# VHH binders against Imidazoleglycerol-phosphate dehydratase (hisB), part 35

Target 1, 187 residues: Imidazoleglycerol-phosphate dehydratase (hisB), of Pyrobaculum calidifontis (a3msg0)
Amino acid sequence: MSYRRETRETLVVVELVPGAVAQVETPIPFLTHMVETFLFYAGLGGRVYAEEKRRLDDGHHVIEDVAIALGRALDQLIGDRSAVARYGWAAVPMDDAFALAAVDLGGRPYWVVKAKLPNVAIGGYPLPMFPHWVRSLASEARATIHIYARGRDPHHKVEAAHKALGLALRAAVSPASGVQSTKGVLK
Short names: E, the ipSAE of ESMFold2; O, the ipSAE of OpenDDE; V2, 0.75 times the mean of E and O plus 0.25 times the DockQ between their complexes.

## First folded at step 19 (VHH; framework vhh_7sr4_2)

Design l4 (from f4 with H103F; at its last look DockQ between E and O 0.95; V2 from the best seeds 0.75)
Fold by OpenDDE, look of step 19:
Structure l4 (fold): chain B 187 residues (1-187), chain A 123 residues (1-123)
Amino acid sequence: as target 1 above (187 residues)
Amino acid sequence: EVKLVESGGGLVQPGGSLRLSCAASGFTFDYYEMSWYRQTPGKQRDLVADITSGGDTKYGDSVKGRFTISRDNTKNTVYLQMNSLKPEDTAVYYCATREYEWFGDTREVYDYWGQGTQVTVSS
């Protein structure tokens, strides 16, 4: 499965392969590392490539477009959701930081990110973009995502959150018998 | 728990100098913008100086050229060097830092303050 998104600002290519190793390349080092981390713990490999055709801001577009492309690729990968667990969650410590992530693949997009962060960029990644990244991912994956992160080190909080999110997604996409809904259908 | 502890305040004559220190703990200091504010009884708290994690500084108009904000990340400490002090500089000086929580296009702001240190400039 391959997804290509090209705008005036960015080019993003996503190929997701369950059980494979991910090759990630973006112009933002911390974004690259976070996507690698997320996919690794999600049990997803393949390729994520992003480039900036136009740098108009502090990386806003490439960060969001990567999230959008990942979300759409995930949505395609998950399919009609008739044979997945639907729900997944994980809690991950990273030194001083602790993150909890929960995912519902029920077809309704929603997001909650609870994490107090300084207004600073780490490895070229403006931390304010983290909630936006999650929002975009949730929206395009048609998933509900909750992330709660605490700690002293913002790097650890954000990284722990990506680990937790990956693990939560891995659980959510696990095989299950039948549609996981009392209504008998999912979006 | 975020904790800020100011020190170095005192009584000085006009034209004198003081150096304030603020010891920070409970967060990874290197990533945070640090600020000095001052307040007199019955008045609002005003920004005196600010320093980003990258070392960029800004100052209130009334203290430009006289005050210097700096930081030592190895000591988790922010400083305020105050020269050419005036009676108008008399106030309680507070150290502060800030966190944000973003919700789409909206955000909440969380400010953390020290207990303050009194600076009195009088002949």
Scores: ipSAE 0.739, ipTM 0.884, lowest interface PAE 0.5, mean pLDDT 95
Fold by ESMFold2, look of step 19:
Structure l4 (fold): chain B 187 residues (1-187), chain A 123 residues (1-123)
Amino acid sequence: as target 1 above (187 residues)
Amino acid sequence: EVKLVESGGGLVQPGGSLRLSCAASGFTFDYYEMSWYRQTPGKQRDLVADITSGGDTKYGDSVKGRFTISRDNTKNTVYLQMNSLKPEDTAVYYCATREYEWFGDTREVYDYWGQGTQVTVSS
């Protein structure tokens, strides 16, 4: 599935292809790496392309817009939510770091990120933007996402979180039968 | 566990100099801002100096021009060079760092402190 988001400040193009290799190009090296990691563990490939038409806020627009575009492409890809497992989770270690992710594809957006991080930019990526990236992804994918990460190295913590989120999403979209709700209807 | 260990304090006469050191462990030092604070009995801890992961520095007004903060990322150590010391500089000096959790537009701050080192400036 594909989605194009164009503003006066940013262009983002996303094409998601299950089982393919992802080609990710963004102006922020750490964002590129994190999106590649997320898609790899989600079992998704295709293309993610982002550019800044005008540099305004040290990459805040492009980080947010990539999450928005990915979320909308994921919403399209998932389709009928009664046909998937709905819940998925994963625990991932990465050297000193450990991350948990849990995903509910029931259609209600929500986000929680519990990760103690320094106020620093890594590879052009301001770490305060990581929870905002998760929020935007959850909102546009119409999913509830919880992430917990611990460790000594903030790069490893955030990377482990992306691995865990990818695996959790992969599990959540696995085929299932029937409606997975106590109310009998997903929203 | 985050651990910060200060050293280099002592007794010095007015006009003298001291160099404080803080050895850090339990986190990847290079990514973290480091700070020095000081505290006199019965008062809150006051910021003396901070240094970002990128090396940018900031100083309290009462020490600007006399104190210098620096870091050595290969030794996981932050320093405070204190020159032209005055009796008013007498305090316990603490090394500190911090982390954050962000919750939308709000954040929670987590401070980590050393045990402190006494600096006494007197005749």
Scores: ipSAE 0.636, ipTM 0.844, lowest interface PAE 1.4, mean pLDDT 90
ESMFold2 (binder alone), look of step 19: mean pLDDT 81; pTM 0.791

Design l5 (from n2 with T103Y Y107R; at its last look DockQ between E and O 0.82; V2 from the best seeds 0.71)
Fold by ESMFold2, look of step 19:
Structure l5 (fold): chain B 187 residues (1-187), chain A 123 residues (1-123)
Amino acid sequence: as target 1 above (187 residues)
Amino acid sequence: EVKLVESGGGLVQPGGSLRLSCAASGFTFDYYEMSWYRQTPGKQRDLVADITSGGSTKYGDSVKGRFTISRDNTKNTVYLQMNSLKPEDTAVYYCATREYEWYGDTREVYDYWGQGTQVTVSS
């Protein structure tokens, strides 16, 4: 499941392959690391490639465009929404930090990010852009995403949140679970 | 939890100098912008100076050229050097930092304050 997005400012290519290892290349080291983390915990690999044609806004366009492309590729990957579990959630600690993520793949986009963050760039990534990344992902994947993160270290908080979101998505995209019928194979 | 402790206030004659210190704990200091504010009775807290994580500074108009904000990330400490003090600089000085949070399209700002240190400029 793949998607190509080219704009005046960026080029992004995403190919998602369940169960594979992700190859992620972006011009923003922290974005690369966070996308690798997200995909690893989501059980998704393939390729994520992003480049900037010019850097006018501290990486805002490329951060958002990666989320948009990932969301579109995820929408394609999910396919028939009635065939997946739909809901998924995870709680992940990382040293001092703790993150919860919950995902509803029902088709209605929405986002909530409750993570208090300082105004700082880490590895070229302005941390205030993290909620915008989530918003763009949720919108394009047609999903409702809630994230809560607490902790002393903002790097750990954001990383724990990506781990939790990956795990939540992995659960949500799983085939519809449980006994298909109370009178099926257990009958 | 975020803790900010100011020190270095006191009584100084007009034209004198003071250096305020603020010891920070409960968060990874290097990532946070730090600020000094001041307040006189019956008035709002006014911004005195800001310093970003990367060291860029901003000053209120009334203190520009007289006050200097700096930080020492190895000691988790932010400083305010106050020179050429005037009676109108008399106030409680607060060390502050802030975080940001999104709820939908709304960006919320959360300020964290120390207990304050009194600076009094009088003849």
Scores: ipSAE 0.574, ipTM 0.812, lowest interface PAE 1.7, mean pLDDT 89
Fold by OpenDDE, look of step 19:
Structure l5 (fold): chain B 187 residues (1-187), chain A 123 residues (1-123)
Amino acid sequence: as target 1 above (187 residues)
Amino acid sequence: EVKLVESGGGLVQPGGSLRLSCAASGFTFDYYEMSWYRQTPGKQRDLVADITSGGSTKYGDSVKGRFTISRDNTKNTVYLQMNSLKPEDTAVYYCATREYEWYGDTREVYDYWGQGTQVTVSS
């Protein structure tokens, strides 16, 4: 499964392979590491490649477009959602930090990110973009995503959140018998 | 829990100098912007100086050229060197930092303050 997104600002290619190792390359080191972390704990491998054709800002577009591409690739991977668990959650500690993530693959996009963060960039990644990244991912994956993270170190909070999100997604996409809905259908 | 503790205030004559310190704990200091504010009774709290995590500084107009903000990340401490003090600099000085929580196009702001330290400039 491969997805390509190209705009005037960025080129993003996503190939997701369950059970494989992920190779991630982006112009933002911390973004690269976070996506690697997310996919690793999600049990997803393959390839994520992003480049900036035009850098007009502090990395906003590449971060957003990577999230969009990942979301769309995930949506395609999940399919009609007739044979997945639908729900998943995980709690992850990372030293001082603690993160809880929950995912619903019910076809309705929604996001909640509760994490107090300083207005600073880590490894080229503006921290304000973290909630935005989650929003974009949730929207394009047609999923509800909740993330709660706390601690003293913003690096640890964000990284713990990506670990938790990956694990939650892994659980949510796990095989299940029948459509997980009292309505009998999912979007 | 975020904690800020100011020290170094006191009584000084006009033209004198003071150096304030603010000891920070409860957060990873290196990532945070730190600020000094001052306030007199019945008036608004005003920004005196700001220093980013990268070391960029900003000053209020009334203190430019006289005050210097600096930080020591190894000690989790922000400083305010105050030179050429004037009576109008008399105030309680507060150390502060800030966190944000973003909700798409909106955000919440969380400010953290110390207890303050009194600076009095008088003949």
Scores: ipSAE 0.778, ipTM 0.898, lowest interface PAE 0.4, mean pLDDT 95
ESMFold2 (binder alone), look of step 19: mean pLDDT 81; pTM 0.791

Design l6 (from f4 with H103E; at its last look DockQ between E and O 0.93; V2 from the best seeds 0.76)
Fold by ESMFold2, look of step 19:
Structure l6 (fold): chain B 187 residues (1-187), chain A 123 residues (1-123)
Amino acid sequence: as target 1 above (187 residues)
Amino acid sequence: EVKLVESGGGLVQPGGSLRLSCAASGFTFDYYEMSWYRQTPGKQRDLVADITSGGDTKYGDSVKGRFTISRDNTKNTVYLQMNSLKPEDTAVYYCATREYEWEGDTREVYDYWGQGTQVTVSS
């Protein structure tokens, strides 16, 4: 499944292939690493390519546009949600850090990120953008996403959160039968 | 747990110098901005100096040119070099750091404080 997003500021291309190796290329090293991590634990490969035409906001456009493109590609890849488990969750430790992620594919977008972090950039990635990345992903994937992370090291916390989110998504899309809703339908 | 321990306070004459230290533990120090604040009885805590994880500094107007904040990431320690001390510099000095939690359009700030060290400049 393939999606291209081009604006005056960025170009993003996403192709998602279940079970394949992910090839991720962005101008922000930490974003590249986090997207690779997320896709690996989600069981997804293919291609994620992003470039900046102009750097006007220290990478904020690129980070946001990658989340938007990934979310739209995920929505298309999942397709009809009547045959999936709908809910998925995972808990992941990484040294001192612990992260929990939960995903609901019911079609209503929402996001919660509970992680205490310093105001710093890691590998060109301003950490305040992490919750915004999650928001954009949830909105475009039409999913509710909760992420909780604790620990002493902010790099470990954010990385563990991406691992947990990948695993949670993988569980949410796993095969199941019948509509997984007490209303008998998903929205 | 986050722990900040100040040292180096004491009594000094006007025009003198003093160096404060703050030993930090319980977090990966290199990623965190660090600050010094001071407080006199009945007053709010005032910002004295900030230093970012990358070493950029900011100072309160009343101490600019006289005080210098620095950090040693290998020792997880922040310093405040105080020169040309004045009686109005008399206060309890606190080491601080902070974390943030971004939720929707809001930001929650979590401050962490040491217990403080007394600096007294004789009148």
Scores: ipSAE 0.720, ipTM 0.872, lowest interface PAE 1.0, mean pLDDT 91
Fold by OpenDDE, look of step 19:
Structure l6 (fold): chain B 187 residues (1-187), chain A 123 residues (1-123)
Amino acid sequence: as target 1 above (187 residues)
Amino acid sequence: EVKLVESGGGLVQPGGSLRLSCAASGFTFDYYEMSWYRQTPGKQRDLVADITSGGDTKYGDSVKGRFTISRDNTKNTVYLQMNSLKPEDTAVYYCATREYEWEGDTREVYDYWGQGTQVTVSS
């Protein structure tokens, strides 16, 4: 499946293919690496392409729009959610850092990111945008996402979080028998 | 655990110089903005100097041209070179750094401080 989002500021194309290798290209090196990491551990391949048509800020728009496009593509991939596990979680260490991620694909958007971070950019990625990225992803994927990360190195914390999130999502989208709800329906 | 330890304070005459050091641990120093503050008893703590991870600096108006903030990432240390000291510079000087936690449009700020070092400028 393919999703294309184009605004005055950015162009984003997302093609998700389960079990394939991901090719990711964005103007922000660390964003590229984080999306590669996320998709790799999620067991998702395909193509993610983003370009800035207008650079009006510090990368806010491209980061946000990539998250939005990924979320929408994921939502389409997941579908009516009648045959997925719904829930997934993972804990990942990365040297000094530790991250825990949990996902609910129940159709209700919500997000929690607990990670103390300095106000600095790594590889062109303003760290304050990480929670925002998660928010956008959760909203468009109609998922509840919780991320908790601790450690000394903010690079490790953020990267560990992406690994954990990928693994959590992989578990959440795994096949299951029947709708995983006591109500018998999901959004 | 974030830890900041100041040193180098003391008694100096007006016009003299001091060099303060702040040894940092418990976080990856290279990514963090570092600051010096000073405080006198009964008064609020004021920013003296700041240096970003990229090396950009800013100073309080009263110390511009006299104080210089610098950092050595290989030693996890931030410095404050204080020249042309005045009696008004007498205070406890604190080293500080900051972390943030965002939730949507809301931001929580976490400040970390050292124990401080006394600087006294007197004839």
Scores: ipSAE 0.694, ipTM 0.869, lowest interface PAE 0.6, mean pLDDT 94
ESMFold2 (binder alone), look of step 19: mean pLDDT 80; pTM 0.783

